VH-VL binders against Myotubularin-related protein 5 (SBF1). Designs and how they scored, part 17

Target 1, 134 residues: Myotubularin-related protein 5 (SBF1), of Homo sapiens (Human) (o95248r204to337)
Amino acid sequence: SLPVSRCSVALLFRQLGITNVLSLFCAALTEHKVLFLSRSYQRLADACRGLLALLFPLRYSFTYVPILPAQLLEVLSTPTPFIIGVNAAFQAETQELLDVIVADLDGGTVTIPECVHIPPLPEPLQSQTHSVLS
Short names: E, the ipSAE of ESMFold2; O, the ipSAE of OpenDDE; V2, 0.75 times the mean of E and O plus 0.25 times the DockQ between their complexes.

## First folded at step 10 (VH-VL; framework fv_pimurutamab)

Design g5 (from f1 with heavy chain Y100H; at its last look DockQ between E and O 0.62; V2 from the best seeds 0.69)
Fold by ESMFold2, look of step 10:
Structure g5 (fold): chain C 134 residues (1-134), chain A 122 residues (1-122), chain B 107 residues (1-107)
Amino acid sequence: as target 1 above (134 residues)
Amino acid sequence: EVQLVESGGGLVQPGGSLRLSCAASGFTFSNYYVHWVRQAPGKGLEWLGVIYSGGNTDYGNEFTSRFTISRDNAKNSLYLQMNSLRAEDTAVYYCAREGHYGWGRPDAFDIWGQGTMVTVSS
Amino acid sequence: EIVLTQSPATLSLSPGERATLSCRASQSIGSSIHWYQQKPGQAPRLLIKYASQSFSGIPARFSGSGSGTDFTLTISSLEPEDFAVYYCHQSYSLPYTFGGGTKVEIK
């Protein structure tokens, strides 16, 4: 366990808020596509690290690319789950993706497409998590 | 009428502190990213930093330790806290709105305030 | 940090002449460059965004071009009110930066 992991989790909650982070956590557990956007490469790396740390001890087994270079943006069209970060400078290429959950780390929002359904945590666990982290 | 108005400039001694304000009107302030830019007398423009709608900030490399950008969306106001001021901080300070609101490709600054003058002198 | 180098520093021309202002980036920035006009005692005014997109209400004589590292602002026929300093600004990578400016003077 590393202090960096705890800092990254705390930072993720600070940037997006408890409700949004829990949505991303559930999305990762249920094999959805998660895209982080930020103008800061450090914020992208920290957020991806934080989400992965939140999954611990579960091993994330799908595509994980904290910083996707502009040359490889077609990876976002893959049919398989992912956790990927993209710099906001390239955001225009990410707006045609209909099944991707977008976490805007600069604006502090998470956009879940209408065609995507993320199951909530079981009620006792969800309430417990909110209490601990609020 | 879309408007930004800076205030709080003035004369301050080296090592002192000053807080600048920027009052926004005529648009939904909470949805926009806003920037501070300064211009020393007779010199060019220098980007200081940005505050996003979510409250995160990014700064120019030279300003991360001494300057703090904050916002109060209830008051439609942007602030710049400047500490440990030096003579080279003497400049006109502008607030500027980025043209997109919400998440989007980084954009140009479409609305500027008139600026407020800060003079750091013994 | 991306350095923007504007040239010439000063451009002295007569009304009716074509002005060509250069901005060169220290690395490729795609089209993430913007142009501003600043008249004495005034705040900057946005002219062109994303290299070539004219901002609302800007006279047609102002146009921008370029991609990658080399960008140009063109004023097709100078008017007396075009006396000003012109700045380029990149929004490709933090920290955002401005060029040093080109002062356009009426000869």
Scores: ipSAE 0.620, ipTM 0.852, lowest interface PAE 1.5, mean pLDDT 89
Fold by OpenDDE, look of step 10:
Structure g5 (fold): chain C 134 residues (1-134), chain A 122 residues (1-122), chain B 107 residues (1-107)
Amino acid sequence: as target 1 above (134 residues)
Amino acid sequence: EVQLVESGGGLVQPGGSLRLSCAASGFTFSNYYVHWVRQAPGKGLEWLGVIYSGGNTDYGNEFTSRFTISRDNAKNSLYLQMNSLRAEDTAVYYCAREGHYGWGRPDAFDIWGQGTMVTVSS
Amino acid sequence: EIVLTQSPATLSLSPGERATLSCRASQSIGSSIHWYQQKPGQAPRLLIKYASQSFSGIPARFSGSGSGTDFTLTISSLEPEDFAVYYCHQSYSLPYTFGGGTKVEIK
């Protein structure tokens, strides 16, 4: 399990970069909604697993759906925190989500809505993390 | 005017290598997903791979080991490095931009280059 | 991968006639299908995106419909310049794939 988690975490950093991954980490810890988008289902699964692994040893107790079926997109409007992966083909349906952090795994970008405030990692932890991971 | 222009095609022997270029104008290349698509003589279209705005790449399963897509942002250009070329790689090679919806959603291939012909023959 | 099957392979019609082209996906892809026109010696040209949205500058005689697995491109009244090969393309999941194409030729 450890090797798999290590690989998924490394992959996540490779896809999104250190800054974005740390933002998602803090977002998940502070009970924000995190949505992953990709046209690769494997990439969605790996990304969600990677983020979950970063939260170890904390157990994520909110909605966790690595691959959300297209029929259940309304779940994204839930008021509770979540980590969810969705096919990027449905990206248009996610644009109306004003309180959801969207990570485009394909494009390598993270979009944080204006109304969402993620607390940064406290210094010097943030700087040290960047230094170690760079 | 928005435009893509391929170059670098030509005659190459089997087992050889070739690097194609795609020059973009009228838009910032790195803001878009850009794809390579080829078409063998008298045949249909075949997707080769994509480079995303962030610089990540994906390939068709048949091409992952032999083809590499890269870009030069300073030159606003895309490249397709082809190694270990085979006769069946003979085709016109296109670069195509995946457009954006108003919201920035990936779209269809709205801009195509004119294509560059690659002939693999002994 | 998602396989797109186009039918018929060849469609022989006269100017002024209605053309109906089919594209079937091996699995449901919602509306993530696109249509292109290609004339000899030219690059493909986008006609319809996401099953039914006409691309800018495309004549009104071109229309698309369908969802899930079955999609249709319709040319209400063929013009001489419409005789070409038409391809469907899916962007639902990797790898991107194209149909085999339908050749619309003059009868």
Scores: ipSAE 0.806, ipTM 0.922, lowest interface PAE 0.6, mean pLDDT 93
ESMFold2 (binder alone), look of step 10: mean pLDDT 92; pTM 0.951

## First folded at step 11 (VH-VL; framework fv_pimurutamab)

Design h1 (from g2 with heavy chain Y100H; at its last look DockQ between E and O 0.88; V2 from the best seeds 0.75)
Fold by OpenDDE, look of step 11:
Structure h1 (fold): chain C 134 residues (1-134), chain A 122 residues (1-122), chain B 107 residues (1-107)
Amino acid sequence: as target 1 above (134 residues)
Amino acid sequence: EVQLVESGGGLVQPGGSLRLSCAASGFTFSNYYVHWVRQAPGKGLEWLGVIYSGGNTDYGNEFTSRFTISRDNAKNSLYLQMNSLRAEDTAVYYCAREGHYKWGRPDAFDIWGQGTMVTVSS
Amino acid sequence: EIVLTQSPATLSLSPGERATLSCRASQSIGSSIHWYQQKPGQAPRLLIKYASQSFSGIPARFSGSGSGTDFTLTISSLEPEDFAVYYCHQSYSLPYTFGGGTKVEIK
């Protein structure tokens, strides 16, 4: 509800689109691993903030690291859910992740692995959300 | 053949504006990140900015306020809007394709246009 | 921003000689350095990717090495067409930057 949160959420929708953002939202809610990639650290921070803001008033209780240091890339192999941002320079090291949803903020794409099943928002909530946000 | 062709260069007065274009052919333009790089006469290369496939952009620190990069994937075109031009903006302006396909991982610039000359002078 | 310093500024050599060009980064950038060749009146041409990966169509006499902060472009035996300006470029972090260039000229 804070202005900063609104801006970050709006930015996230602009960068990824409504469908992708809703997918990430559902992914986070259902305790999936979400990885943001970008060449911009600011973009990473904003995206993570945006996704977190969407979860309000729920408190995200899992690993949350908007900018993961390159030295800690092994954290991505954790079995627990997370929302993590990684600089795209290290994207190659993330390709082996089979159960992580990857959001490329620069390219504006979200990749959901085959083994990951994100439940959709129940109707009519999904349609209404699309209508309101479009 | 994979090709980039810049256009729109010319003579402009200080404080003026100019819009450069870069036409892409021979590849799926929408899948690539494309950059603008300039080179002042007798000087080195200077990175201006990048536009990603999704339309997001990043700029060199000194260009964020005056330059805007955009693209039209339907037209296979890249643009550089330059405002408040200065004498020091005189340069050959290149568009360049980043080699990495559809990914955000940084790569080298594997395709360059021939460049278009911009001269800012009174 | 990451500053790339190329040395020497000018390298005067004869055909057949070995050319060694240096590019030093202000901080460690792993292998995220690329090399370009530029001849007068032409656009830059990619030579080497990520410090040591030769780009397609580049003659074998061109090679790159290095990691961290110090990188080298080597031309094992200069051909007449190799006399040009060479630039290094880093893609490690934004903003992307180029070195100042090394001019390889005929002695």
Scores: ipSAE 0.801, ipTM 0.920, lowest interface PAE 0.5, mean pLDDT 93
Fold by ESMFold2, look of step 11:
Structure h1 (fold): chain C 134 residues (1-134), chain A 122 residues (1-122), chain B 107 residues (1-107)
Amino acid sequence: as target 1 above (134 residues)
Amino acid sequence: EVQLVESGGGLVQPGGSLRLSCAASGFTFSNYYVHWVRQAPGKGLEWLGVIYSGGNTDYGNEFTSRFTISRDNAKNSLYLQMNSLRAEDTAVYYCAREGHYKWGRPDAFDIWGQGTMVTVSS
Amino acid sequence: EIVLTQSPATLSLSPGERATLSCRASQSIGSSIHWYQQKPGQAPRLLIKYASQSFSGIPARFSGSGSGTDFTLTISSLEPEDFAVYYCHQSYSLPYTFGGGTKVEIK
């Protein structure tokens, strides 16, 4: 199971790049809402697992739904933090979410809404983390 | 002018390999998802796969093992590597651009190349 | 994999007549269906996206409708250049698929 978790972490960095992954890591640590989008259910599951693995040994205590069914999209309106994956085919239903950080696994981008602010890692640690992961 | 131009088609023997190219112009290629679609003579359209702006790929079920899609954004080029070719792979091969700018709901194919013919025959 | 079944396979009509082309999906796909026209020796041309959204520069005589599993392309009054093969395409779920086509030909 540990080799699978390490593979998911490596894949997350490959898909989004170091800066984007660190933003998502900080967002999860600071109780923000993270939505992964992809046309591939496997990429959604892998990305959610990868982000959760990055938080280890911290236990993620909020809503964690790697693949949210289309009929349950109202969960995205919850006031609580989450890590959720949704298939990109349903993106039109997610357009009204003003406080959700969106990670597009297919396009390789992370979109942070104007009203959401994610603190960076402390500067010495951020530089160290970048060099180790590079 | 926005266009896609395929090349590299031709006659190849069964079991052989062929690499198709698709040259893009008139748009920011690196921001778009691009697809390969083929059409056997007298038959319908068959989706082969897609490469995203982030570099991931998805394929039609029959093509996962023999075909590889890649892109070179510096050259504005899309490629299809075809291996272990069979007579049933004889077709016109099209490249097609998905119509949204980077990141979005799956969209229709708004720009198509003219196609390149691949003939697999002894 | 989502199968798209187009009917009829061939539609023989005269210029000025209305053409109605059907596409049926093997499961509900919302409005994630697109329509293309293809003439012999040419690449497909996008007509309608998301069931009913006319693509830029497409004549008003082309329209689409439907949701769920049953979709229709309508050509209100056929012009000579409209005699071609028409394909539907779903972008709801990987792998993406096309219908088998409907040939609209001169009676």
Scores: ipSAE 0.598, ipTM 0.843, lowest interface PAE 1.5, mean pLDDT 89
ESMFold2 (binder alone), look of step 11: mean pLDDT 93; pTM 0.951

Design h2 (from h1 with heavy chain G55D; at its last look DockQ between E and O 0.70; V2 from the best seeds 0.69)
Fold by OpenDDE, look of step 11:
Structure h2 (fold): chain C 134 residues (1-134), chain A 122 residues (1-122), chain B 107 residues (1-107)
Amino acid sequence: as target 1 above (134 residues)
Amino acid sequence: EVQLVESGGGLVQPGGSLRLSCAASGFTFSNYYVHWVRQAPGKGLEWLGVIYSGDNTDYGNEFTSRFTISRDNAKNSLYLQMNSLRAEDTAVYYCAREGHYKWGRPDAFDIWGQGTMVTVSS
Amino acid sequence: EIVLTQSPATLSLSPGERATLSCRASQSIGSSIHWYQQKPGQAPRLLIKYASQSFSGIPARFSGSGSGTDFTLTISSLEPEDFAVYYCHQSYSLPYTFGGGTKVEIK
């Protein structure tokens, strides 16, 4: 629903900041792999929902798993784009991933691998978006 | 020397409020996750909550409505605001640093303060 | 939440004897178990992390083992300063929880 989406988006911005959220938004739009880490399953679910809501009205067509079971961590090695949430307890299994953008929801950071290039939003859309959301 | 020092404990009446402080030296709080743990007299350890480097927090289910953890990076300190205190909240309260630097998988608590005693009694 | 059950509640031994302490988790937690020592009037002290990794400065007589649901802390030969309460702690999932503790006392 619209209210739930609004809350999820606002929470995502509060947790990661405008710059990081816009980076994740662009990453998802350009078919990159986005991994959310958190010790809270609720935080993972909300973050994934928030990012998905930002992509509206586009329908995300790739792998979407807000909470990935520990038994399926091998899915992170897929060559296709994804938005996946993983409990931070399994972070060790994610360190070897070289082409995955990792958003640490607990620490409020986003790590973009050196080999991953996310195109920025074109101006003045970048500046306007930042101004409106500030 | 790396250490944590709790303060602010004391006697408070049921229904009252108290704010505990934890001051760090030898390291920067903003680079670590820090937890609050309490211990009632003659009892075991109980986890209360955590504050992450991004200032997000998580709590035990029974504490979410009454306890709030916050941090002041300028003072290199964290705090535990306790409201609506009850007799069963009587305990020594510890702040404890999680071992992993900046961020990482959940780790053990490698540095503990000496604790501060809170007594809730009428 | 994950419940950690420690046994025995009290362990009476003499200096020089081997101490074996158990911690059982209500579900599988891999190796996300940590051990602490606490002496009267003192804060807990980290001994072992991730089931088997000795923390810096901890005597070699302390060791940890186990995975999944069953974990063990071993003191190969008790020293007088080792008589204390020992707690296990899980960092596998929120909320984090501790065991009830095992008191190692002098016989």
Scores: ipSAE 0.849, ipTM 0.935, lowest interface PAE 0.5, mean pLDDT 94
Fold by ESMFold2, look of step 11:
Structure h2 (fold): chain C 134 residues (1-134), chain A 122 residues (1-122), chain B 107 residues (1-107)
Amino acid sequence: as target 1 above (134 residues)
Amino acid sequence: EVQLVESGGGLVQPGGSLRLSCAASGFTFSNYYVHWVRQAPGKGLEWLGVIYSGDNTDYGNEFTSRFTISRDNAKNSLYLQMNSLRAEDTAVYYCAREGHYKWGRPDAFDIWGQGTMVTVSS
Amino acid sequence: EIVLTQSPATLSLSPGERATLSCRASQSIGSSIHWYQQKPGQAPRLLIKYASQSFSGIPARFSGSGSGTDFTLTISSLEPEDFAVYYCHQSYSLPYTFGGGTKVEIK
């Protein structure tokens, strides 16, 4: 049987591809806001777990809400870093977020707002990790 | 014109397999989510599953082990692989395109194919 | 799984009468309900999306209403071509589901 964290990491790479996952990893390390969107609550939970597992052994200390209820969508406007999942049924209500990186797990895309800058990994490390994960 | 056309239906023995095809035309197929829906003779509509613009799929609860949805964007085609077929799988099988509301939430099915009949009988 | 219960199962009316079709969801789904018409031997046809939004090209006599758990499709004045089965469909949460249908028979 596979541990839940290893399965979640594998799913994240399958859903978004290596380049997108590395962008999310760097975003989480540099205290950015990450929003996952999917029609599947299980996919949201797995993706949030997968990103958190990639940060191991670092412990994520900011807002972490794998499934944000529709009644609490105003939380996405908070000024602090987060990793949050929202069901795609409420995607329209998330369109006006200025500084939030959006990962669409169903469409397989990551959208980084123009006002957000995510530093890349140092070249030797980025090249080694990308090649191994290919 | 926007169109979906199913094919590959027919008569199959219990325990057998069939692969259904759905050919898309008149729209940019790779940008749309497409669903399979079936209807047993004289009965209502039953949602089988969806494939997104990536390789992700979601299925109705009973179909995750026997049915597989796939797409080939180069051929503008959607497929339903059905294995271990049973008598209760006898139905007309439709493919249906999900319309996209510009506000981003899951949408209704705006384009349907004519359906292809699958009969599972010994 | 969200269950959609349509009533009545059969509605027998004369041309010119108002038809009122009900769809009830087993939990609140906001306005994430859609209505289809299916005539014998044909694929379903989208009529109304998101409870009350008329799809392009649908006659004005078709309208939808409701929110939460209780939804209604209304045909204000039945025409002979409106004989069909009508289905509701929820897109609020997976797995997506259809109601059992209401058959509208024109006397």
Scores: ipSAE 0.530, ipTM 0.820, lowest interface PAE 1.6, mean pLDDT 88
ESMFold2 (binder alone), look of step 11: mean pLDDT 92; pTM 0.944

Design h3 (at its last look DockQ between E and O 0.65; V2 from the best seeds 0.60)
Fold by ESMFold2, look of step 11:
Structure h3 (fold): chain C 134 residues (1-134), chain A 121 residues (1-121), chain B 107 residues (1-107)
Amino acid sequence: as target 1 above (134 residues)
Amino acid sequence: EVQLVESGGGLVQPGGSLRLSCAASGFTFSNYYVHWVRQAPGKGLEWLGVIYSGGNTDYGNEFTSRFTISRDNAKNSLYLQMNSLRAEDTAVYYCAREGYKWGRPDAFDIWGQGTMVTVSS
Amino acid sequence: EIVLTQSPATLSLSPGERATLSCRASQSIGSSIHWYQQKPGQAPRLLIKYASQSFSGIPARFSGSGSGTDFTLTISSLEPEDFAVYYCHQSYSLPYTFGGGTKVEIK
């Protein structure tokens, strides 16, 4: 049977596409803030797990909350890196975040704020990763 | 003008299958989330499901096993594949556009005129 | 799933009268409620979104209010074209649901 971590990675690429997933991978490696949005709690959990699986064997040591309750949205203002999922029903409450990379799992987009710079992968590695994953 | 037009309705036997189409025009179809909603004769509205811009779907609880929503952005078209049809599926089927996708889940601002599906022998 | 209960089921009124339609949610949904009008043989049309925001081109006599679990659609002075069925719809939580409708009919 297919390992659970590989299913979550495959789902992440299906939902966002290769270019967007590579951007999130680079963002996580360079200690940025990543917010996943979806109307589905299952998609939020799967996407967060998929991103962590891509980081293996690196251990993610920052805030990791796959499903953040509406009552705790102020956690998104923390100065430290995170990987957090929030239900899209509360998306309006996330509009004030200026330094957070937002991955919309329903729309299939990743929005990188103007003030945030994500270093690209070196070209040979990015091409190899794209080929392997395509 | 902005419009949605359903087609493919008709009479089918119980246990049969039917594929409905929804043709979109007058807007950038690929940017919008689109829903199917049905209404049995003399009854209220029932949400069937949604397809997002990214291709994911969510369904009403009763419909996850028998109905499949898909889209073809090149043809500006939305589809509903219905299998194992029952008499209770007799209804007018509407496609409906959700308002622009930036923000909270939104109301349905554009509706087609519907296509009638009758399940009877 | 979230159940929306509309009352009354039928509202019999004359032109010029005020109509007050109720929608109650089985749990708090903030302002994630929308109202539609449906005339016989026609598709629904959007009137009010997010409890109180009038949609483009909707006459001012239509207004919405409420938050949490209790929501109201008000038609301040009924016109002949307002005799229809009205539905509320929640977009707070999947699966999305509609109320059972309130039929506004001529007395």
Scores: ipSAE 0.601, ipTM 0.847, lowest interface PAE 1.5, mean pLDDT 89
Fold by OpenDDE, look of step 11:
Parts: structure tokens; sequence; C-alpha cells
Structure h3 (fold): chain C 134 residues (1-134), chain A 121 residues (1-121), chain B 107 residues (1-107)
């Protein structure tokens, strides 16, 4: 399981970049809503796994759904924190979400709404992390 | 005018390699997902793969090992590296732009005219 | 992968007639189906997006309908320039796939 976690984390960094991944890490850690989008279900699963792995040894206690069925998109309106993956085919339905951090795994972007404030990693931890991962 | 122009097609022997290019103009190339689609003579359309704006790629199942899609945003160019070519790879190869509207993956709204690749001994 | 089955393979009609083309998906894809027209020696041209949305510049005689697994492209009154091959395409999930095409030919 350890090698799998390492691979999933590495993949996440490759897909989104260090800055974005750290943002997502901090977001999840500070109980924000994180939504992954991709046209690949595998990519969704891997990304969610990767983010979860980054939180180790902390156990994520909120809603975790790597692949959300289209029939359950209303779950995204939950007031509680979550890590959820959704097929990018349904990206339009996510546009109404004002308080959800959206990670587009395909495009390699992370969108943080203006109303969402993610605390940065404290220095020098942030700089060190960038240095090590770069 | 928004345009895609494929090039690099030609005759190649089985087992050979070929690199196709697609030149984009008239739009911000770097913002778009672009695809390769081919069509064997007298046959239907076949999706080969996509490269996203950030450089990530996805391929059709049978192409992951032989084909590589890349892009150079500075040159507004898309590439398709094809290795270990087979007779069944003979086709017109199209590059196509995927539209982007309201944050939703769109359809292929712009196509090149295609470049013919013939694999024959 | 999602398989798209188009029917009929060939549709022989006269100008002015109504053409009805079918595309069936192997699983539910919501509305993530698109239609293209291709004439000999030309690249495909986008007609309809997401089952029913007409693309810019497409004549009103072209329309799309359907959801889930069954989709239809309709040409209300065929013009001479409409005789071509029509493909459906799904963008619901990877890998993207096309139907086998329907050839609309002059009777």
Amino acid sequence: as target 1 above (134 residues)
Amino acid sequence: EVQLVESGGGLVQPGGSLRLSCAASGFTFSNYYVHWVRQAPGKGLEWLGVIYSGGNTDYGNEFTSRFTISRDNAKNSLYLQMNSLRAEDTAVYYCAREGYKWGRPDAFDIWGQGTMVTVSS
Amino acid sequence: EIVLTQSPATLSLSPGERATLSCRASQSIGSSIHWYQQKPGQAPRLLIKYASQSFSGIPARFSGSGSGTDFTLTISSLEPEDFAVYYCHQSYSLPYTFGGGTKVEIK
C-alpha cells in the first residue's frame, strides 16, 4: 500500500503541479470542499487517492467519493467538507458551486473561489516542500 | 480565421515511424484541448487521443503504446508521433479542436483537412 | 468503451424528404452525443452538440433529439448538399468513440 500511495501522490503532483497540490492539501486539511474533475475515471480515482495519501497520518473523516455517479450530483451541494471526483462531462453542473475548490485534472488547473480562503503552509515548511519536490 | 492544418503524412514502410504535425492559427491554441482522429479509406472515424491544455494526454486503448501526442504552445503546434506503424494504420489523420463552453467539454468544432498516411511495403 | 451503433447504415432518399438517423449508445450517456457531417474528400463538420444543440451556422433543417441511450438526427427536408455521411460521437467518457456512420444517398 505504501508504494501505491507514493505513486498516486507523485501522479497528482505531475498532473496539477506542486503549488496546486499543496493548495488542495491545505484545503482538505482545513475542511474545505474539494472537487476533482476528469474525463478519466481512473484519473479521478488516482487523484482522490493521492490527496488522501497526502493527508496521512491524518484520517479523512468527511465525505469521500472518488467517482460520484451522475445521479448523485446534488451531493455536491452538501454543506460539509468533501473530496469528490466527478466526470468532466458533468462539469457544467458544477459551475453553480460557489464554495467548492475545483481541480481539473485534465487541464491541470485548480480553481479556488473568491469566498474560499485556504491558509498557506507555514514557512519555512512551504519553501522547503517546494524545494524538495521541485 | 480559425484553422488547423495537418502535415507530415506520406508513405512509410511497416514498422516505420512517422511524426505528424498540426498547425493552429486564428485562436489561442494553448487554451484548447486538441485531438487526433483518423479515418481509413472508405471507413469511419476513429479517435486516437487528446492532449489537454496543460499537456496531459489520453489515448485510445490500442494506441497508448505506439502513439504519442504532444504540443508546442509557443509554436501553436500539435504533434502525433507514430511508431511501429502497420498497414492498418493507413488513413487520413485529422487534428480537431475541442470547443470549450461554460466549462464543459465540447464537441470538435474545428477540423483540419487531414494528412494521408500510407503504410505499405 | 462506449459503443455507438448508427442505423441505418445507408439511407436512400430524395431531395425534399425527411431523414431520420439513429445513434444508440451501449450505455446511458445523458446528452453527451454530437453529430458530424462528412462529404467525400472533406473533413467532418460539426452539426449538433449535446444531442440537441445546433452548432453555429448550421441550417435549421438539422435537429437532434434524445437522451440516455437513444439519439436521433433529423433533417426535416433534404437539400442536395445534405447527401453525405453522418457520424455520431460521444464525449461522455474516455475513450471517445464514434458511430459507424450513416450514409445518406440520393435515391
Scores: ipSAE 0.554, ipTM 0.866, lowest interface PAE 0.8, mean pLDDT 93
ESMFold2 (binder alone), look of step 11: mean pLDDT 93; pTM 0.952

